# Designs tried in a protein design chat: VH-VL binders against Flagellar assembly factor FliW (fliW). Part 10

Target 1, 154 residues: Flagellar assembly factor FliW (fliW), of Carboxydothermus hydrogenoformans (q3adg3)
Amino acid sequence: MFILRLFSPAFGEIEADESQIFSFPEGLPGFSHLKKFLLIRHRDNSPFFFLIAIDEPEIYFILIEPSRLLADYHVELSCEQQGLLHLSEETPVLSLNIVRIPPEAKEMIINLKAPVVFNLQEKIARQIILDADYPVRYPIPLSKVKEKADAGTK

## First folded at step 23 (VH-VL)

Design n4 (from a5 with heavy chain L107S)
Fold by OpenDDE, fold request of step 25:
Structure n4 (fold): chain C 154 residues (1-154), chain A 124 residues (1-124), chain B 107 residues (1-107)
Amino acid sequence: as target 1 above (154 residues)
Amino acid sequence: QVQLVQPGAEVKKPGTSVKLSCKASGGTFSDYAIHWVRQAPGQGLEWIGEIIPIYGTANYAQKFQGRATLTVDKSTSTAYMELSSLRSEDTAVYYCAREDMHWGSKSTYGMDVWGQGTLLTVSS
Amino acid sequence: DIVMTQSPDSLAMSLGERVTLNCKASQSVDRYLSWYQQKPGQSPKLLIYDASNRATGVPDRFSGSGSATDFTLTISSVQAEDVADYHCQQYYRYPWTFGQGTKLEIK
């Protein structure tokens, strides 16, 4: 059993399973050199995730399941984008969106234009820029988060 | 260090158009939003719009919608603002400024780097 | 549009005094508020973002506070180099909007 141990200033000592590690072949914008990330759910049943750079644990992103907020938000990938992620019809996929949440904020800003899509089978992920006309900045109250998740769209 | 370089001044006649440039150096370009802000003499700051190169999107204040056009040349790390149908009231210093679009834990939000501004004078 | 109103329009303070600048939004902008310093003849400089986070290189004497509609920039002990115009700006809703600015001078 492989256990990853790392220290993040924001989270302290973290122990995680290798199944939580994802490869980002292209990294993330501004962090092209970071190819490995740890994905951790904030809490049980929480729609929030932390995406932590393994090589630089001080760098992390806050992600959210959009289905917990927006019923009409659908991530549709092109054939090319699906290919980049090695997706098939039966591939389990997780789609999350990067959010900004300032300290003590009651509102979050969600990037709906460019979700992070995870291939849960091969453990690869990419931030995908959608063709659809979604806003880069979508403000929404934190209180609008649903307790139960709806099924995501591939 | 990151810098945004703008021309010093432009002089235009009413009814004409101007295209202002903002060249970035010392860092990455596409992963930052470029904002355009102007300041009339002795006045406050006014937001014109933004372009986010990585997403290919631009947003404008309604006041400038249809009259301002934001573009970028990624190969030269240069942002442009074209303003048409110039009026005397458009006389101002025009700034470009960048905003971190990474949205990571180390990001500084707001406009953290500014150009020196271009003085646009519109007069007959 | 969200209207940002700063107060006072101008003030003159003695060296070492505590300075308080106010910024009010016409509607809630939550914590999406920045402060900029603009010295004479210079471009604006980011001081505070997300209402209370100091930008890199900003002296400790500068602090931001507030939420929703009322925000404050405080200089604990004003220095000669602090002579400038100060601008608040909301980035919660488009269009982004600035206050009219406050001019700070030293007596």
Scores: ipSAE 0.918, ipTM 0.951, lowest interface PAE 0.5, mean pLDDT 95
Fold by OpenDDE, look of step 23:
Structure n4 (fold): chain C 154 residues (1-154), chain A 124 residues (1-124), chain B 107 residues (1-107)
Amino acid sequence: as target 1 above (154 residues)
Amino acid sequence: QVQLVQPGAEVKKPGTSVKLSCKASGGTFSDYAIHWVRQAPGQGLEWIGEIIPIYGTANYAQKFQGRATLTVDKSTSTAYMELSSLRSEDTAVYYCAREDMHWGSKSTYGMDVWGQGTLLTVSS
Amino acid sequence: DIVMTQSPDSLAMSLGERVTLNCKASQSVDRYLSWYQQKPGQSPKLLIYDASNRATGVPDRFSGSGSATDFTLTISSVQAEDVADYHCQQYYRYPWTFGQGTKLEIK
């Protein structure tokens, strides 16, 4: 079993499984040179994730499962977009949204216009700009984040 | 070093339109939002709107809705603001400024780079 | 719209004194607040973002604090080069709005 070890100033020493490594063939906007990222869930049952650049571990993003916040938010990909991610009907997919959270903030701003979509089978991912008219900046209180247990019962 | 370059001044008659330019150099363009802010003589700053090239979206203050139009030319890394139906009250210095839209750990939020501004004078 | 109100409108301080500028929002903007410095005849310069983060190149004597509706920009020891207008701005809700500004002068 392959174990990745890296040091991030924000997180310290990180050990991760290869299953947590995703290729971003196009990188991310502004970081086209970064092709490999580590996806780590914040903690068990947390809707938050960290996306850490493997080649530059000081660079990371905070992501969230939108289903934990918004019931009516749906990520619909075009055929072309699906193709870029090698998605099929049977492909396990994870869709997360980048958020910004200032220090000590009680509210976050989530980008609903451009989720990051992960192909969990091939371990490739891409930030996708949705055709739907979603806001780039959607402020929402952190207190509205639902725990997984609460989401499963509804 | 990243710079936003704006023309020095424009003089227009009331009722006409003006298109101000903001050229970015020294960095990436599409992954930043371009904001437009004006400042009337002796007054504070007023937000006009923003354009986010990477997402193809623009947002306007209601005051300027329908009268201001924000566009970009990605090939030249230039942002434009067109303001129509000019009035004397539109006399101001118009700034463009960029905002980091990466939302990563190294991002600096707010308007971190400003143009030098364009003085627009609207007079009969 | 969220109205940003700065106080005082102007102040004159002696070199080396502690300067406190206030910015109040008509409703909570959480931590989504920036401060800008604008020297005479110049464009605004970002000083603080996210209420308390100092922008690159900003001297340590500048600090931002506050949350929700009340924010403060502090200059621990004011210098001659700090003569400027200072603007606060919220970016929590559209439209983005600025305060009316505070003019800082040296006695």
Scores: ipSAE 0.905, ipTM 0.946, lowest interface PAE 0.5, mean pLDDT 95
Fold by OpenDDE, fold request of step 25:
Structure n4 (fold): chain C 154 residues (1-154), chain A 124 residues (1-124), chain B 107 residues (1-107)
Amino acid sequence: as target 1 above (154 residues)
Amino acid sequence: QVQLVQPGAEVKKPGTSVKLSCKASGGTFSDYAIHWVRQAPGQGLEWIGEIIPIYGTANYAQKFQGRATLTVDKSTSTAYMELSSLRSEDTAVYYCAREDMHWGSKSTYGMDVWGQGTLLTVSS
Amino acid sequence: DIVMTQSPDSLAMSLGERVTLNCKASQSVDRYLSWYQQKPGQSPKLLIYDASNRATGVPDRFSGSGSATDFTLTISSVQAEDVADYHCQQYYRYPWTFGQGTKLEIK
């Protein structure tokens, strides 16, 4: 079993399984050279994740499960987008959204326009710009985060 | 070093339109929002709107809704603001400024790079 | 719209003195507040973002504090080069809004 050991200035020493490593073939906007990221859940049952660049561990993003906040938010991918992620109906998929959370903030801002979609089977991921008219900036109080996932939204 | 370059000045008559340019150099373009802010003589700053090229999204202050149009040319890394139905009250220095839309740990938020501004004079 | 109100409108300070500029929001903007410095004849320069983070190259004598509706920009020891207009701006909700500005002069 492969164990990744990584030091991040923000998180310290991190130990993770290879199953938590995702390839970003195109990187992320502004970080096209970063192709490998570590995805870790903040806490058990937490809707928050950290996406950490393996080659530059000082670079990380905060992500959230939108189902923990918004029941009516649905990520619909085009056929082309599904192809880019090698998705089929049976492919386990995780969709997360990048959030801004300033230090000591009580409100977060979620990017609903461009979720990060993970193929959990092939360990490939991309940030996808949705065709739907979702806001790039959606402010929500942190206190509104649900502790339990809604059963109806994948 | 990242720079936003704007023309120095424009002179227009009331009722006409102007299209101001903002050319970015020294970095990536589409992954930043371009804001437009104006400042009348001796006054404070006024936000006009923003365009986020990577998402094709623009937002406007209500005051400028329908009169200002923000566009970008990604091939030339240039942002444009067209303002129609010009009035004397539109006389101001118009700035473009960028905002980091990466939302990563190394991002600087707010408007971190500004153009030098374009003085628009609207007079009969 | 969220109205940003700065105080005072202007002030004159002696070199080396502590300067305090205030910015109040008509409603909570949480920590989504920036400060800009604008010297005469120049474009604004970002000083503080997210209420208390110094932008790159900003001297340590500048600091931002506050949350929700009350914010403060502090210059621990004012220098001659600090003569400028200072603007606060919220980016919590559209439209983005600026304060009216504070003019800082040196006696």
Scores: ipSAE 0.916, ipTM 0.951, lowest interface PAE 0.5, mean pLDDT 95
Fold by ESMFold2, last read:
Structure n4 (fold): chain C 154 residues (1-154), chain A 124 residues (1-124), chain B 107 residues (1-107)
Amino acid sequence: as target 1 above (154 residues)
Amino acid sequence: QVQLVQPGAEVKKPGTSVKLSCKASGGTFSDYAIHWVRQAPGQGLEWIGEIIPIYGTANYAQKFQGRATLTVDKSTSTAYMELSSLRSEDTAVYYCAREDMHWGSKSTYGMDVWGQGTLLTVSS
Amino acid sequence: DIVMTQSPDSLAMSLGERVTLNCKASQSVDRYLSWYQQKPGQSPKLLIYDASNRATGVPDRFSGSGSATDFTLTISSVQAEDVADYHCQQYYRYPWTFGQGTKLEIK
């Protein structure tokens, strides 16, 4: 198993293995030069993840798994998008959304229009812009996240 | 450094329409929301709406629904605001402003870059 | 619409004084509040976002605080170049709305 050691100003020293590293062939919007990201979960049972640029680890994103919070949110990929992610019917996929959380805020804002979709088998990922009319700025109370996390720890 | 370039002035008669431009120069157009804000003489700031070109979405203040239309020309990095059925009350300086939309660790959240504004005068 | 009310309408200060500007929202806006500076004849300039974060290049004499409905912009030691109108703005719920402004002058 490959172990990556990385220093991030926000996270300090990080040790990660091969399964946590994803290739972003097109990078992220505004960051087309950043092709490799480390995906780490905030902690066990947390819906939050951090996506950290390996080549510039001061750059990172906070992601959330929306399925725990939004039962009606559906990520529907076009045939072209599925092809770009090398997806077939049995390919394991993870879909996460970028969030922003101001200091001391009671609500976070989720970008539901553009999830980051991960091919868990081939370790490639892309930010996908959905055709559906999902909002770019969707507010969710942080208390709702806390309640879901507590229920999941039983 | 990124700049938003707007024409200095426009003069229109009541009942007509105007299409105001806002051209981004320097840097990229990606990951930005383009906001339109107006300021009548001696008055405060009034948000008209936003367009987010990479998502193809627009949001408007209710006051401007049906009268204002926000568009972009991605090939020229130019945003447009069309305002129809002009009235003398529409006389104002119209600003465009950009907001970074990538929401990363280095993001600034807010309208960080403003154009110098276009003075629209609506008079007979 | 969320109404943003600023106070005072205007004030005149001596150089070096501490200035406090207030902004009150008609409903909670959480931490989704920004402050803009508009010098005479100029476009607005972002000072503070998310209630308390300084934008790039903003002097550290500017600070923001507050949450929910009550917010404050503080200038710890006012300078001549701080003569401007100051606007608060909420971005919690559409439509985005600005306060009417506070005009700061030097005596």
Scores: ipSAE 0.802, ipTM 0.899, lowest interface PAE 0.8, mean pLDDT 90

Design n6 (from a5 with heavy chain L107Q, light chain N53K)
Fold by OpenDDE, look of step 23:
Structure n6 (fold): chain C 154 residues (1-154), chain A 124 residues (1-124), chain B 107 residues (1-107)
Amino acid sequence: as target 1 above (154 residues)
Amino acid sequence: QVQLVQPGAEVKKPGTSVKLSCKASGGTFSDYAIHWVRQAPGQGLEWIGEIIPIYGTANYAQKFQGRATLTVDKSTSTAYMELSSLRSEDTAVYYCAREDMHWGSKQTYGMDVWGQGTLLTVSS
Amino acid sequence: DIVMTQSPDSLAMSLGERVTLNCKASQSVDRYLSWYQQKPGQSPKLLIYDASKRATGVPDRFSGSGSATDFTLTISSVQAEDVADYHCQQYYRYPWTFGQGTKLEIK
């Protein structure tokens, strides 16, 4: 089992499985040169993720599962967009949204216009600009984030 | 060094339209939102609106809704603000400013680079 | 709209003194607040964003604090070059709004 070890100033020493590494063939906007990212869930059952640039570990993004906040938010990809991500009906997909959370903030700003979509099978991802009229900036209290009920404590 | 360059001044008559330009140099134009802010003589700053080229969206203050139009020319890295039905009250310095929209850990948020402003004088 | 109110409207301070500028929001803007410095005849310059983060190149004597509705810009030791108008701005909700500004002068 391949273990990636990297140091991020924000996180310290990080150990991760290769299954957590995603290729961004086009990088991210403003970071086109960064092609490999580590996706780490904040903690168990947390809707938050960190997307850390492997080549520049000081660069990371905070992402969130929008389903934990917004029931009516749906990511619909065009055929072209699906093709870019090599998606099929059977492809396991994860869609996350980048958020801004200033230090000591009680509310976050979510980008609903451009989610990051992950192909979990091929380990490729990209930020997709949706055609739907979603706001680029959507403020929401952090207190409204729903934690997934630990199914294990039966 | 990233700069936003604006014309120095424009003089217009009431009822006419003006199109102000903001040319970006020294960086990636499409990675930033362009905000427009005006300042009347001796007054504070007033937000007009923003355009976010990467997402193809623009937002306006209600006061300017329908009267201001924000556009960009990506090929020339130039943002434009057109303001119609000019009034004497529109006399102000108009600034363009950029904001990073990538929301990474190393990003500086807010309007970190400003143009020098264009003085718009609306007089009969 | 969120109304931003700055206080005082103007102040004159002696060199080396501690300066405190206030900004109040009509409703909570959480930490989504910026401060700008505008010297005479110049465009605004970003000083603080996210209520307390200094922009690049901003001297350490400048600091921002506060949350929700009450914010403060502090200059620990005011210098001659700090003569300017200072503007607070919220970017929590559209439309973005500025305070009316505070004019800082040196005695």
Scores: ipSAE 0.892, ipTM 0.942, lowest interface PAE 0.5, mean pLDDT 94
Fold by ESMFold2, look of step 23:
Structure n6 (fold): chain C 154 residues (1-154), chain A 124 residues (1-124), chain B 107 residues (1-107)
Amino acid sequence: as target 1 above (154 residues)
Amino acid sequence: QVQLVQPGAEVKKPGTSVKLSCKASGGTFSDYAIHWVRQAPGQGLEWIGEIIPIYGTANYAQKFQGRATLTVDKSTSTAYMELSSLRSEDTAVYYCAREDMHWGSKQTYGMDVWGQGTLLTVSS
Amino acid sequence: DIVMTQSPDSLAMSLGERVTLNCKASQSVDRYLSWYQQKPGQSPKLLIYDASKRATGVPDRFSGSGSATDFTLTISSVQAEDVADYHCQQYYRYPWTFGQGTKLEIK
């Protein structure tokens, strides 16, 4: 069992295994030099994830899994995009969206135009710009996130 | 160190169009939203629109939809705003401004780099 | 459109005094509010974003507070170089809108 130990100013000491590490061949916008990220779910029943740069752990992104919140949001990848992610029909995939949440805000802003798509088998990921005309700046109340999470929790 | 360079002045007659430029010096627009904001003499600031080249999107204030067109030439790192059907009420200083769009930890959010503005005068 | 209304329209202060500038939104903008300083003859400069965070290089005497519809910019001890117009701006809902500005002068 491989264990990575990482210190982040925002998260403190983090222990993670190899399955949580993803390669970003093109990095992320503004951070093309950062090629490896640690993906951590906020907690077991949370739609939130953190994506933490391994080489610069003060750099991180907040991601959300939209499938439980936005029923009509669909991530459709082109053939070229599927190829860049090494996707085949049976490849397990996770799609998350970057959000921003100012301190003490009641609403977050989701980038629906450009999800981060993870190949869970090969551990590669990319931010993908969708062909569909989704907004870059989509506000959602944080109360809606809690309401959906509570409804799905037993 | 990034600077946004704009021409100092333009003079146009009513009914014509203008294409204002905004060149990034010492940087690019690749990871940024580019905003256009105008200020009529003695008046406040008015947002015209934004273009986000990495996502291929543009958004306009309703007042300017159909008259304003925002574009970016990536090869020259130059943003453009074209305004058609000019009228005297369009006389203003036109600013371009840059906003970081990476949305990662510890960034400054907002229009943190501004051009010096172009004074557009529309008169006969 | 969300209307941003600043008060007062202008004020004159003595050096070293505490300055409070107000900005009210016609609808909630949550924490998506920034403040810009515009010195005479210059382009705007970002002071505060996300209602309360100082931009890089902005002196500690500038602070922002508020949420939803009521926001305040405070200059704890005004300096001569603070003579400017101050604009609030919401970036929550399109179109982005600015307040009409507050002109600060030294008396």
Scores: ipSAE 0.802, ipTM 0.897, lowest interface PAE 0.9, mean pLDDT 90
Fold by OpenDDE, fold request of step 25:
Structure n6 (fold): chain C 154 residues (1-154), chain A 124 residues (1-124), chain B 107 residues (1-107)
Amino acid sequence: as target 1 above (154 residues)
Amino acid sequence: QVQLVQPGAEVKKPGTSVKLSCKASGGTFSDYAIHWVRQAPGQGLEWIGEIIPIYGTANYAQKFQGRATLTVDKSTSTAYMELSSLRSEDTAVYYCAREDMHWGSKQTYGMDVWGQGTLLTVSS
Amino acid sequence: DIVMTQSPDSLAMSLGERVTLNCKASQSVDRYLSWYQQKPGQSPKLLIYDASKRATGVPDRFSGSGSATDFTLTISSVQAEDVADYHCQQYYRYPWTFGQGTKLEIK
């Protein structure tokens, strides 16, 4: 079993399983040179994740499971988008949204327009811009996060 | 170094329209939001709206809804604001400003790059 | 709309003095507040974002604090080059709104 060890200024020493490493063939917008990321759940059963750039561990994103907040939010991918992610009906998929959380904030802003979609089988991921009319900036109290895990959204 | 370049001044008559330009150079364009903010003489700043090219989204202050139109030309990295039905009260310096939309840990948020502004004078 | 009110409207300080500028929101904007510096004849410059984070290149003498409805920009030791208008801005809810500004002068 391969264990990744890296140091992130924000998180310190991190040990992670290879299963937590995802390839971003196109990188992320503004970070096209970053092709490998570590996905770590904040805590057990937490809806929050950290997406950490392996090559530049000081760069990370905060992600959230939208199902823990918004029951009516659905990520629908086009055939082309599915193809880019090598998705099939049987492919396990995780969809997370990037959030902004200023220090000591009680509110977060979620990007609902462009989720990050993970192919959990092939360990590839991409930020997808949805065709649906979702807001780029969706403010919501952190207290609205559901503690109970909901089913994942494909 | 990223710069936003705006024309120096425009003079218009009441009731006409103006289209102000904001050309970006020195970096990527589509992955940033372009905000438009105006400042009347001796007054504070007023947010007009934003356009986020990468998402194809524009948001407007209600005050300007239907009268302001934000567009971009990605091929030239230029943002535009068209303001119709001009009034004397529209006389102001109009700024474009960039906001980082990447939302990573190392990013600076807010309007971190500003154009020099365009003075729009609306007079009969 | 969220109304941002700055105070004072203007102030004159001596070099080296501590300057405190206030910004009040009509409703909570949490930590989604920025401060801008605008020197005479220039475009605004970002100083503080997320209520307390300094933008790149901003001197350490500038600091932001506050949450919800009450925010403060502090200059620990005011310098001659700090003569400017200072604007607070909330970006919690649309439309984004600015305060009316505070004019800082040196005596």
Scores: ipSAE 0.905, ipTM 0.945, lowest interface PAE 0.5, mean pLDDT 95
Fold by ESMFold2, fold request of step 25:
Structure n6 (fold): chain C 154 residues (1-154), chain A 124 residues (1-124), chain B 107 residues (1-107)
Amino acid sequence: as target 1 above (154 residues)
Amino acid sequence: QVQLVQPGAEVKKPGTSVKLSCKASGGTFSDYAIHWVRQAPGQGLEWIGEIIPIYGTANYAQKFQGRATLTVDKSTSTAYMELSSLRSEDTAVYYCAREDMHWGSKQTYGMDVWGQGTLLTVSS
Amino acid sequence: DIVMTQSPDSLAMSLGERVTLNCKASQSVDRYLSWYQQKPGQSPKLLIYDASKRATGVPDRFSGSGSATDFTLTISSVQAEDVADYHCQQYYRYPWTFGQGTKLEIK
């Protein structure tokens, strides 16, 4: 019920509640000092999310939920990784992947090797490096994302 | 103030191997892709491959597949490129360069920091 | 491999002139194109990434444009320190490839 208010150069003034705040005990690569992030979905039914650093809100990441777009992509965590995230079979989990989208690009590049995994109950998250041979740089058309999002909205 | 430090020169005979080093100084490289690019005298730039230490992945140009091996020593922040079965056309300056892989909002992307290069001479 | 072809091969310009360097890809590279400057005796320096974004510390007289297969690097008012080879590079599909370069000289 706590409402967080912050200003981000990219998003303007943001109001969010505590359920959208996640602790990153080890931060993210290149940002190990940033321990708390705000997770915002782009639109209803959109696979896109924004992950915004609370202490430095000019820093943010674009994330995508790959599950409907990439049928063969499966996030399988080791026992150690599950322990680091305090996961059990009942724990609600969200897995998102960082993307790059250059201005006016037709395709985005997804890091399939290292999803960001969120424990939705305890509000902790971590970028996890998968053992599987997924590519770090996976191109996918933005039109594929638009097509899936529009179908889900209707 | 990160710098990529490379030895200045190496001389090798055809048929041998060389292992070139690239040490990150004044910062970290574990969050970066490390690229290797060569430039023969009077020629353009040729990409050899990349290694991304935190993800444990490497990618090579097909021309170098099987001859080039990219590795990283995480404890010393040093990347290595080993090139086997050397021949005279391998004579070139070999650069290492880093690319930021965190993909956050404020970063410059691309190979934004380069070593000064190692001149490899392959001759009898 | 995606072949990157630059034009012209070389040019000589007077100080203050507008310079246009072209780069053409053999197939679409979308917006995944960078430009590098290599001054004599030096390693390459990143100028432009993602087709149009300037790297940190690059003067605003440098600009990039284009998409898909045709790209342009523009220097709005060339200066003496801009004497260099200029390379385009795609990072859309492995292997990454560079153009052959364009040599810029000042008269």
Scores: ipSAE 0.773, ipTM 0.886, lowest interface PAE 0.9, mean pLDDT 89

